# VHH binders against Band 4.1-like protein 4 (epb41l4a), part 32

Target 1, 289 residues: Band 4.1-like protein 4 (epb41l4a), of Danio rerio (Zebrafish) (Brachydanio rerio) (o57457r11to299)
Amino acid sequence: FYCEVLLLDESKLILTTQQQGIKKSTRGSVVLDYVFSHVNLAETEYFGVRYCDRSHQTFWLDPSKTLAEHKDLIATGPPYTLYFGVKFYAEDPGKLKEEITRYQFFLQVKQDVLQGRLPCAFNISAQLAALAIQSELGDYDPYKHTAGYVSEYRFVPDQKEDLEDSIEQIHKTLLGQVPAEAENNYLAIAKTLEMYGVDLHPVFGEKQAEYFLGLTPVGVVVYKNKTQVGKYFWPRITKVYFKETQFELRVLGRDCNETSFFFDAASKTACKNLWKCCVEHHTFFRMPE
Short names: E, the ipSAE of ESMFold2; O, the ipSAE of OpenDDE; V2, 0.75 times the mean of E and O plus 0.25 times the DockQ between their complexes.

## First folded at step 19 (VHH; framework vhh_5c3l_4)

Design u4 (from t2 with T28K D113E; at its last look DockQ between E and O 0.70; V2 from the best seeds 0.66)
Fold by OpenDDE, look of step 19:
Structure u4 (fold): chain B 289 residues (1-289), chain A 125 residues (1-125)
Amino acid sequence: as target 1 above (289 residues)
Amino acid sequence: QVQLQESGGGLVQPGGSLRLSCAASGFKFTDYVMSWVRQAPGKGLEVVSVIYPGYGETYYADSVKGRFTISRDNAKNTLYLQMNSLKPEDTAVYYCAASEGVYEVSGTEVYTEYRGPGTQVTVSS
């Protein structure tokens, strides 16, 4: 058995039968423990390991199941590629207990921005990137950081020179910020973005119209044509149901009546995954601290 | 073929304890929502406790909160119900139930898919 776990710092953790005793019969929790220990993570509840099936659908490794029970993972064949990441985004990362946890959140969100999962306006992108540079390089130094030094880094999709110039200008203003501070400031800005911590699931509504259901720290968001058309907080969700490809979300209204919303997933597997992710988010976030 | 088989029921005095077990087969146990439901004489079915897959969120009826504990052993495909401080009102046939895709906060719809034959629990002095 041969697994490659891609970490958020872009390093790779190799897990094998020979070195770690990993087998198909190994529980997902064991794999998670190796990963969490490797990154020295204490607040593990926010994190997970995900994989993609042959159709490029993403799943989270279930800690309660053996690797063999992840049939869609096994079907990908060795090497088994896994991805460490944030599973549940803290509504306020600044309130996380451990610095290492915040650092991992920083890496995750930085990746989300880079890969386009977290869209940012130009000015926000520049600020975030400057903070990332401050974390990585420290204080601006005219003797070390000559014009164009930011071009060696990538922060957003289709990064242009105008953004890089802006980043350099902002970086000059961040003098004195230590990495932890810069990272905290990064997260403080990122958490305010609309798509922060949104886990999107494509679905179909009435008349086969295309929608996305977004699972977020605060609730379920419904998108149609990139426009939010519904938002339901977790405490208002009273039922989540799936049968075959049909998904039902039941919501308690202000009038104490319940309304069910129905969607169709592209497959039973996708629908089941949506259900599971929804239940897990509901479990994680619905209860007040 | 889905099979659920309860065991562990019996006669116990008030204040006593019982531990129910449910052996499950014929389906992917780890993916299913498992529950205990009961039916007392002359009454309808009542959801007692539910345990969900994954991180194991649980639900308890108000009447059993603090006294009953639901748990699952995925390796053994077995569901458990630890019943402490039993009362005469707990007398009922207890059923093990399974459902794949039902997550309901009140637990009232969880027992609708599969159910075992039940085990009798009698609490009497």
Scores: ipSAE 0.696, ipTM 0.868, lowest interface PAE 0.5, mean pLDDT 94
Fold by ESMFold2, look of step 19:
Structure u4 (fold): chain B 289 residues (1-289), chain A 125 residues (1-125)
Amino acid sequence: as target 1 above (289 residues)
Amino acid sequence: QVQLQESGGGLVQPGGSLRLSCAASGFKFTDYVMSWVRQAPGKGLEVVSVIYPGYGETYYADSVKGRFTISRDNAKNTLYLQMNSLKPEDTAVYYCAASEGVYEVSGTEVYTEYRGPGTQVTVSS
């Protein structure tokens, strides 16, 4: 068995039978534990490892299954590629107990911004990028940071010179922030953005109208044309069900009556994945008891 | 061809223990919600315990909480119920049930897309 785990700091962890004793009969939980130990995480409940199938669909590695039971992963290799990341986004990352946990959240959210998954306006983009530069480079130093230094880094999907100028100006104002402080300030801003911690799944409504279901820290959100058109909080969701491609959410209303909402996924595989992710979010975010 | 086969039932004295097993085949066991439901004489079906796929979250009826433990062995496609501190009120036919794609918060709704023939558990002096 030969596997590369891509980490959020852009490094790789190589897992093999020879070095770690990992084989196809090994459970996903064992693989996860190696990754968690490698990055020194104690607060592991927020994190997971993903893989892509040949159709480029993304799945979380299931800790209860053997690697052999992940048939869509096994079909892609050897070698296998896995992606470490945040699975359940804490509503307030500042309350995470350990700095290493907040650092991994910072790396994940920075990637989310860069890849366009977490849209932010020009002003916010400049602030976030400046905090990221403060963390990476430390205080602005005119001897080290020559004209155009921001261009050597990418922070947002469409990084124009006017944004880079704003980033430089803000970086000059952050003198004295140590890396951990800058990273915490980054997360404090990012957690307020609409798409923070939103796991989007494409679905269809009536007449094949296209929607997205967002699995979020607070509940399920329905999007049409990038606009929120529905929101169902985890404590009010009483049933999550699928059959074939049909997905159902049953929600308890204020009047104590239950209403079901129905959506179609593109395939049974997509519907199963949506169901599994939704149940996992419900379990994690509803209540500890 | 879907098959669910319970075993491990029998006669036991109050305070005793039994371990029920359910051998499953004909479906993707690792994707299914597995449950034990029981039917006491003259009564309807009652959910005893549920175990979900993936992370394996479990539910227990209040009447059995702390005494019964549900588990699954995905390698053997087998569901288990360890029943300790048995009471006469636990006397029932115990059914192994499987359903795909269900998650229901109360745990009390019965879902039996597939159900075995059951195994009798009798708790008496």
Scores: ipSAE 0.582, ipTM 0.786, lowest interface PAE 0.9, mean pLDDT 90
ESMFold2 (binder alone), look of step 19: mean pLDDT 82; pTM 0.834

Design u5 (from p6 with D113E; at its last look DockQ between E and O 0.69; V2 from the best seeds 0.70)
Fold by OpenDDE, look of step 19:
Structure u5 (fold): chain B 289 residues (1-289), chain A 125 residues (1-125)
Amino acid sequence: as target 1 above (289 residues)
Amino acid sequence: QVQLQESGGGLVQPGGSLRLSCAASGFTFSDYVMSWVRQAPGKGLEVVSVIYPGYGDTYYADSVKGRFTISRDNAKNTLYLQMNSLKPEDTAVYYCAASEGVYEVSGTEVYTEYRGPGTQVTVSS
């Protein structure tokens, strides 16, 4: 058994039968423990390891299941590629207990911005990138950081020179911020963005119209054509149901009446995954600490 | 083939305790919603307790809250019901049930796809 776990710092953790005793009968929790230990996490509840199936659908490794029971993973064949990441985004990362946890959140959100999952306006992108530079390079130094030094880094999709120039200008203003402070400030800005911590699931509504269901720290968001058409907080969601490809979300209204919304997933597997993710989010964010 | 088999029922005095077990096979146990339902003489089927996949969210009927505890061992494919402070009104056949894809906070609409043959629990002086 051969696994490669991609970490948020872009390093790779190799897990094998020979070195770690990992095999198909190994429980997901064991794999998670190796990963969490490697990155020195204490607040592990926010994190997970995900994988992609042959159709590029993403799943989270279930700690209670053996690797063999992850049929979609096994079907990909070795090497088994796994991705460490944030599973549940804290509504306020600044309230996380451990600096290491915040650092991992910082890395995750940086990746989200870079890969386009977290869209940012130009000015916000520049601010975030400057904070990231401050964390990585420290204070601006005219002797070390000559014009164009930011071009060595990538922060957003299709990064242009005008953004890099802006980043350099902002970086000059961040004098004195230590890495932890810069990272915290980064997260403070990022958490205010609309798509922060949104786990998108494509679905179909009435007449095969295309929608996305977004699972967030505060509830479920419904998108149609990139426009938010619904938002339901977790406490208002009273039922989550799936059968085959059909998904039901029941919501308690202000009038104390319940309304069910129905969607169709592209496959039974996708629908089941949507259900599972919903239940896990609901439980995680609804249950008291 | 899905199989559920309850055990641990019996006769107990009021105030006593029982621990029910349910052995499950033929499906991915960890993915299923597991529940205990009961049927008392002359009464309909009643949901007693539900435990969901993942982080183990649970539901209890008001009549058993504080007295019963549902738990699951995914490694053993086993569902448990610890019943403390038993009352005569707890007398019923207790069934282990499994369902997929049903999550309801109130627990009132949890239907079961699979159910075991049941185990008799009798609380009497």
Scores: ipSAE 0.810, ipTM 0.914, lowest interface PAE 0.4, mean pLDDT 95
Fold by ESMFold2, look of step 19:
Structure u5 (fold): chain B 289 residues (1-289), chain A 125 residues (1-125)
Amino acid sequence: as target 1 above (289 residues)
Amino acid sequence: QVQLQESGGGLVQPGGSLRLSCAASGFTFSDYVMSWVRQAPGKGLEVVSVIYPGYGDTYYADSVKGRFTISRDNAKNTLYLQMNSLKPEDTAVYYCAASEGVYEVSGTEVYTEYRGPGTQVTVSS
């Protein structure tokens, strides 16, 4: 067994039979423990390791299964590629106990912004990028940071000169923020964005209408044409069920009546993954922080 | 073909213990929601305990909390129920049940997509 675990700081952790004794019979939890120890992480409940199958669908490594039981992962290698990341986004990352946990959240959210998974308006993009530069470079210094220095870094999709000018202006105002402070301020802004911590799953409704279900820190959100058309908080969700490709979400209304919403996934595999992710989110977030 | 086979039932005195096992085959055990349901004489099915795949969340009927422990061994395709401090009202046929794709927060809804033949537990004397 040979795998590379891509970490959020762009480094790799190599896990092999020779070095760690990891075999296909090894449980996912053992792999996770090696990764968590490597990054010195104690608040591990927020994090997981992902893999991508040959169809480019992503899955979380299941801690209770052996690596051999992850058939779609095993079919891709050896070598295997795994991706460390935040699985359950804390609603308020500022309440995380350890700085290293907040740092990993910062790296994840920075990646989410850069890859377009967390859309930001121009002004917010500039603020976030300036905080990221403050964390990376420290205080603005005209001898170090010559004209155009922001262009050496990528913070958002389609980064243009007008945004880069705004980033520079804001960076100049952040004098004295140490890296941990800038990272915390980054998270404080990012946590308020609509798509923060949203795990999107494509589904179909009646008459094959296309929707996305977003698994979020507060509940399940239904999107149509990038517009929120439904929101169901975790404490009000009473049943999550799937059969073949049909997904059911049962919700307790304020009138104490339960209503079920039905969606179809593209395949049984996608539906099962949606169900598992939804149950795991419900379990993690059902009780308020 | 799906098979579920319970074992470990029997006659036990009040306060005693039993450990039920359920051997499973014919499906991907690690993906299924596993449960113990029981049927007391003249009664319908009652959910005793549920264990979910993944993080392994568990639910227990109020009447058994603190006395019963559900567990699963995915490598052996086996479900367990450790039953301690048994009471006469625990007398029932205990069934191993498996369902895919169910998660229900009350824990009281019965799902028996597949169900074993059951094992008798009798608490008396």
Scores: ipSAE 0.591, ipTM 0.789, lowest interface PAE 0.9, mean pLDDT 90
ESMFold2 (binder alone), look of step 19: mean pLDDT 83; pTM 0.849

Design u6 (from s4 with D31E; at its last look DockQ between E and O 0.89; V2 from the best seeds 0.66)
Fold by ESMFold2, look of step 19:
Structure u6 (fold): chain B 289 residues (1-289), chain A 125 residues (1-125)
Amino acid sequence: as target 1 above (289 residues)
Amino acid sequence: QVQLQESGGGLVQPGGSLRLSCAASGFTFSEYVMSWVRQAPGKGLEVVSVIYPGYGETYYADSVKGRFTISRDNAKNTLYLQMNSLKPEDTAVYYCAASEGVYEVSGTEVYTDYRGPGTQVTVSS
């Protein structure tokens, strides 16, 4: 067995039979524990490890299953590629107990912004990028940070000269922020963005209308044409069910009546993954603490 | 060919304990929602406890909370129910049940794709 785990700092953790005793009969939890130990995480409940199948669909490694039971992962290798990341986004990352946990959230959210999964307006993009530079480079110093220094880094998908100028100006105002403070400030801004912590799943409604279901820290959000058309908080969700490609979400209204909403996924595999992710989110976010 | 087989039932005095087991085969056990469902004489089915895949969240009927513990061993494809402080009203046939696509928070709705033949539990002085 030979596995590369891509970490959020873009480094790799190599897991093999020879070095760690990891085999196809090894449980996913053991792999997760090696990764968590390597990055010094104690608050591990927010994190997981993903893989991509040959159809380019992504899945979370199941801690209770053996690696061999992950058939779509096993079909891709050896070597196997796994991706460490935030599975459950804390609604307020500032309340995370340990700095190392907040650092990993910072790296994840920075990646989300860079990859376009977390859209930001120009002024927010500039603020976030300046905080990221403050964390990486420290205080602005005109003798160290020569003209065009911002261009050496990528923070957003469409990083043009006017944005880079704004980033530099904001960086100059951040004097005295240590890396941990800048990273916390980054998260404090990012957590307010609409798409923060949103796990999107494409579905179809009536007449094959295209929707997305967003699994979020607060509930399930229904999107049509980039617009929220429904929002159901986790405590109000009473049933999640699927059969074949049909997905059912049952919600408790404020009048104590229950209403079910039905959607179709593109395949049974996609529907099952949506169901599993939804149940896992409900379990994690429905319970206090 | 899905197979569920319960064991561990029997006659026990009030206050006693039993441990039920359910051996499962013919499906990917670790992906299924597993439950114990019971039927008292002349009554309908009642969900006793549910355990979900992944994080293993559990639910218990109010009548058994604090006395019963559901668990699963995915390596052995086995579901368990530890039953402590048994009462005469726990007398029932206990069924092992499995469903791939159900999650329901009240714990009172019976959802099953598969159900075993059951094991009798009798609590009597």
Scores: ipSAE 0.447, ipTM 0.734, lowest interface PAE 1.1, mean pLDDT 90
Fold by OpenDDE, look of step 19:
Formats: structure tokens, sequence, C-alpha cells
Structure u6 (fold): chain B 289 residues (1-289), chain A 125 residues (1-125)
């Protein structure tokens, strides 16, 4: 058994039968423990390890299942590529207990911005990138940081020179911020973005209209054509159900009546995954601290 | 060929304890929502307790809270119900049930994909 776990700092953790005793009968929790220990995490509840199946659908490794029971993972064959990441985004990362936890959140969100999962306006992108530079390079130094030094880094999709110039200007203003402070400020800005912590699942509504269901720290968001058309907080969600490709979300209204919303997933596997992710979010964010 | 088979039922005095077991086969046990439901004489089916997959969230009916404990052993494909401080009103046929995709917060709906033949629990002096 040969696994490669890609970490948020872009390093790779190799897990094998020979070195770690990992095999098909190994529980997912064991794999998670190796990863969590490697990155020195204490607040592990926010994190997970995900993988992609042959259809490029992403799944979270289930700690309660053996690797063999992850049939879609096994079907990919070795090497088994796994991705460490944030599974449940804290509504306020600033309230996380551990600095290392915040650092991992910082890395995750930085990746989300870079890969376009977290859209950001130009000015916000520049601010975030400048904070990231402050964390990585420290204080601006005219002798070390000559014009164009930001071009060595990538922060957003299709990064242009005008953004890099803006980043350099902002970086000059961040003098004195230590890495932890810069990272915290980064997260403070990022958490206000609309798509922060949104786990999107494509679905179909009535008449095969295309929608996305977004699982967020506060509830389920419904998108149609990139426009939010519904938002239901977790406490209002009373039932989550799936059968084959059919997905049902039952919501308690202000009038104390329940309304069910129905969607179709592209496959049973996708529907089941949506259900599972929804249930896990519901459980995680409704549980008392 | 899904199979659920309950065991552990019987006659017990008020205040006594029983431990029910449910052996499951024919499906990926660890991925399913498992439940205990019961039917008392002259009454309909009611949900007693539910345990969800993954992190193992549990639900209990108000009538059994603090007395019953649901648990699962995925390695053994077995569901358990520890019943303590049994009362005469707990007398019923207890069924093990499995569902692939039901998450209902209130626990008021009995909706299952599979259910065992049941085991009789009688609480009487």
Amino acid sequence: as target 1 above (289 residues)
Amino acid sequence: QVQLQESGGGLVQPGGSLRLSCAASGFTFSEYVMSWVRQAPGKGLEVVSVIYPGYGETYYADSVKGRFTISRDNAKNTLYLQMNSLKPEDTAVYYCAASEGVYEVSGTEVYTDYRGPGTQVTVSS
C-alpha cells in the first residue's frame, strides 16, 4: 500500500505498508492520525483528508471505515493520492485555540484563493497577498525586495502585474507585523468573503435547472446561476434525505411549518456524498462547543 | 440479500436490564444509519434510538433518554441497545432498522430501508 498525502504547505507525506504499516484493512482514523501528527495539530476536528475518484469527484476519508471500504479510493489504484485540508471552516478563525491551527487555516484559505474557489475583488486580493508576503518574507526591505519581487509568488488565478504592484505597495505598509499576526489578519479579511468556507455541490432542480448547494458554517445556501436564491441556517434544517439521485432538504419556516426542497444529483454516489457532507456539517456546527 | 437479526430480548422485571444486539449483513454497515424501533401492543411503531454513521451522532426518544444507550461495532457489523431501568411501558417488539440516507432531527418519522424480524421485550413483575 502506497499513499501520498499532499499537505497545505505543498509538501508531501508518504505513507506505506513497509514504513507505517498502512494496508487496506487500516482504518481511516489511523491515516488521519499520521497526517495530524505530522503537522502537529491539536484541533483536529476541523480537518480531514480528501481524495478524488476516477470521475474527479472529491470525498473525505471516513475515519470509521477501513481503506478497503473506501471503494472509490481503492479503485483509483496506487499511488493513492490524498489531500490534507480544512473540512469544517470555522466561522471565525480568529477564535481558534491554537496558532498551528490558524496557520493551517491560513494555508488552506490561501490555496482556496489561488485556485479560484474563493473569489476575491482586486483590492481584497492585494491586501490578502500582501499579508501573505508579510508572513513569508517579513518586513519590506528596499535592499532585499527590489521592484518585481512579488512576481515570484502566485496568489490568484491569472495574476497580473498591476496586482503585483499593488501588493508591493501594501506590503510596505505592513511593517512590524509578525507572521502570526499577518496570518490572523489574512483570515480576518478572508472570512468576510461571500464564498468563504462554502462547499459547493452541483445539483438539478425543477425542469433540470442547474443549481449549487453550498454547505457553509452557518447553513445551506442555494445558488442558481451564481446567484444566491436561498439560505437556510442549520438549526432550521430538520431533515436531510436521499434516495438514489434524489435529495431532500426539509426546512422549518418561521411559521413553524416545514417545507421540503427537492434536488437531483448527477449520480447516486454524488447524492450520497452530498447527504453525508450535509449531515456532517449539520452535526458539526450544531454541536455545543 | 440484506439481513438484520435481533437478539437479546426476553422477560425482565421492572428496574432490570437487557442488552439487545443486531447482526447485520449484505450491506456496508458502517455507512448506514442504524436504528432501534419498537411496537408495543395496540400501538404503532416508534423510534427508540438512532445512531448515525461517521462521528456517531445519536438520538433517543424522550421516553428512554438516560436509560437506553445505542452503540455500534462496525468491525462486527453489529448494533447494540443497552436498556437499563426497564419499565412495563417498555414492553414491545424491538426491531433493528437500517437506512442509507435518512437524517431526521426530531426522530418522529419511522423511515427505514431494512428492518429485522424483531425481538420481544417484556417487562413485568
Scores: ipSAE 0.728, ipTM 0.880, lowest interface PAE 0.5, mean pLDDT 95
ESMFold2 (binder alone), look of step 19: mean pLDDT 83; pTM 0.847

## First folded at step 20 (VHH; framework vhh_5c3l_4)

Design w1 (from u3 with E57D; at its last look DockQ between E and O 0.81; V2 from the best seeds 0.74)
Fold by ESMFold2, look of step 20:
Structure w1 (fold): chain B 289 residues (1-289), chain A 125 residues (1-125)
Amino acid sequence: as target 1 above (289 residues)
Amino acid sequence: QVQLQESGGGLVQPGGSLRLSCAASGFTFSDYVMSWVRQAPGKGLEVVSIIYPGYGDTYYADSVKGRFTISRDNAKNTLYLQMNSLKPEDTAVYYCAASEGVYEVSGTELYTEYRGPGTQVTVSS
């Protein structure tokens, strides 16, 4: 067995039978524990490891299954590629106990912004990128940071010169922020964005109308045409069910009446994954730690 | 050809312990929601405990919280119920049940897509 775990700092952790004793009979939890130990995490409950199947669908490695039971992962290798990341986004990353946990959240959210998964307006993009460059480069210094220095880095999609000029101006105002402060300020802004911590799943409603279900820190959000059309907090969700491709979400209203919403996924595999992710989110975010 | 087979029932004195097992076959055990359901004499079916796939989140009926522990071993396709501090009111037939794709927060709704024949547990002097 030979796999590469891609970490959020863009480094790799190599896991093999020879070095760690990992076999196809090894449970996912053992792989996760090696990764968590490598990055020195104590607050591991927020994190997981993803893989992609040959159809480019992504799944979380199941800690309770053997690697052999992950058939679509096993079919892709050896070698295998795994992706470490945040699975459950803390609603307030500032309340995380350890700086290393907040650092991993910062790396994840920075990636979300860069890849367009966390959209933000021009001025917010400039603020976030300036905080990221403050963390990376430290205080602005005109002798070190010559004209065009921002363009050597990528922080947002479609990074144009006017945005880079704004980033530079804001960077000059951040004098004295150490990396941890800048990263925490990054997270404090990013956590307020609509798509923060949203795990989107495409579904169909009546008449094959296209929707997305967003699994979020506070509940399930229903999107139609990029617009929120429903929001159901985790404590009000009483049932999550699937059969074949049909997904059911049952919600308790303020009038104590329950209403079920039905959606279709593109396949049974997609529906099962949606169900599993939804149940995992409900369990994580509904209960105290 | 789904098969669920309970074992480990019997007669025990109040305050005693029993460990129930359920051997499962014919489905992908690690993907299924597993539960213990019981039927006391003259009563209907009651959900005792549920264990979900993945992280292994659990539910317990109020009557058994703190005394019973549900667990699963996916490598052995086996569900367990450790029953401690047993009381006469725990006397019932205990059934192993399996369902896919169900998650219901009250824990009181019965989802027995598959159910075993049961094992008798009797708590008596």
Scores: ipSAE 0.657, ipTM 0.828, lowest interface PAE 0.7, mean pLDDT 91
Fold by OpenDDE, look of step 20:
Structure w1 (fold): chain B 289 residues (1-289), chain A 125 residues (1-125)
Amino acid sequence: as target 1 above (289 residues)
Amino acid sequence: QVQLQESGGGLVQPGGSLRLSCAASGFTFSDYVMSWVRQAPGKGLEVVSIIYPGYGDTYYADSVKGRFTISRDNAKNTLYLQMNSLKPEDTAVYYCAASEGVYEVSGTELYTEYRGPGTQVTVSS
């Protein structure tokens, strides 16, 4: 058994039968423990390990299942590629207890921005990138950081020179911020973005219209054609149900009446995954942070 | 073939304890919502406790809160119900039930897809 775990710092953790005793019969929790230990995490509840099946659908490794029971993972064949990441985004990452936890959040969110999962306006992108630069390089130094030094880094999709120039200008204003401070400030800005911590699941509504269900720290968001058309806080969600490819979300209204919203997933597997993620989010965020 | 088999029931004095077990087979246990339901003489079926997949969110009927604890061992495909401080009103046949894809916050409308034959619990002095 050969597994590669990609970490948020872009390093790779190799797990094998020979070195760690990892087998198909190994429980997911064991794999998670190795990963969490490797990155020295104490607040492990926020994190997980995910993988993609052959159709590029993403799943979280279930700690209670053996690797063999992850049939969609096994079907991909070796090397088994896993991705360490934030599973549950804290509403306020600044309130996380451990610095290492915040650092991992910083890395995750930085990746989210880079990969386009977390869209942000030009000015916000520039600020975030500048903070990231401050964390990585420290204080601006005209002797070390000559014009164009930011071009060596990537922060957003389709990064242009005008953004890089803006980043350089902002970086000059961040003098004195130590890495932890810069990272905290980064997260403080990022958490205010609309798509922060949104786990998107593609679904179909009436007449096969395309929707996305977004699982968030505060509730479920419904997107139609990239427009938010609904937002339901977790306490208002009274039932989550799936059967085959059909997904039901029941919501308690202000009038104390319940309304059910129905969606169709692309497959039974996708629907089940949506249900599971929804239940896990609901469970996790009902608990006080 | 889906099978659920309860065990651990019996006669106990008020204030006593019992631990019920349910052995499951024939389905992916870890993916299912597991529950204990009971039926007292002359009464309808009542949901006692539910444990959901994943992080193990749980539900308890008000009548058993603080006294009963539901748990599951996915490695053993076994569901448990620890019953402490038993009362005469807890006397019932207790059933293990399994359902897929149902998450209800209230727990009162839980549809049970599979159910075991039940185990008798009698609390009497």
Scores: ipSAE 0.778, ipTM 0.899, lowest interface PAE 0.5, mean pLDDT 95
ESMFold2 (binder alone), look of step 20: mean pLDDT 83; pTM 0.843

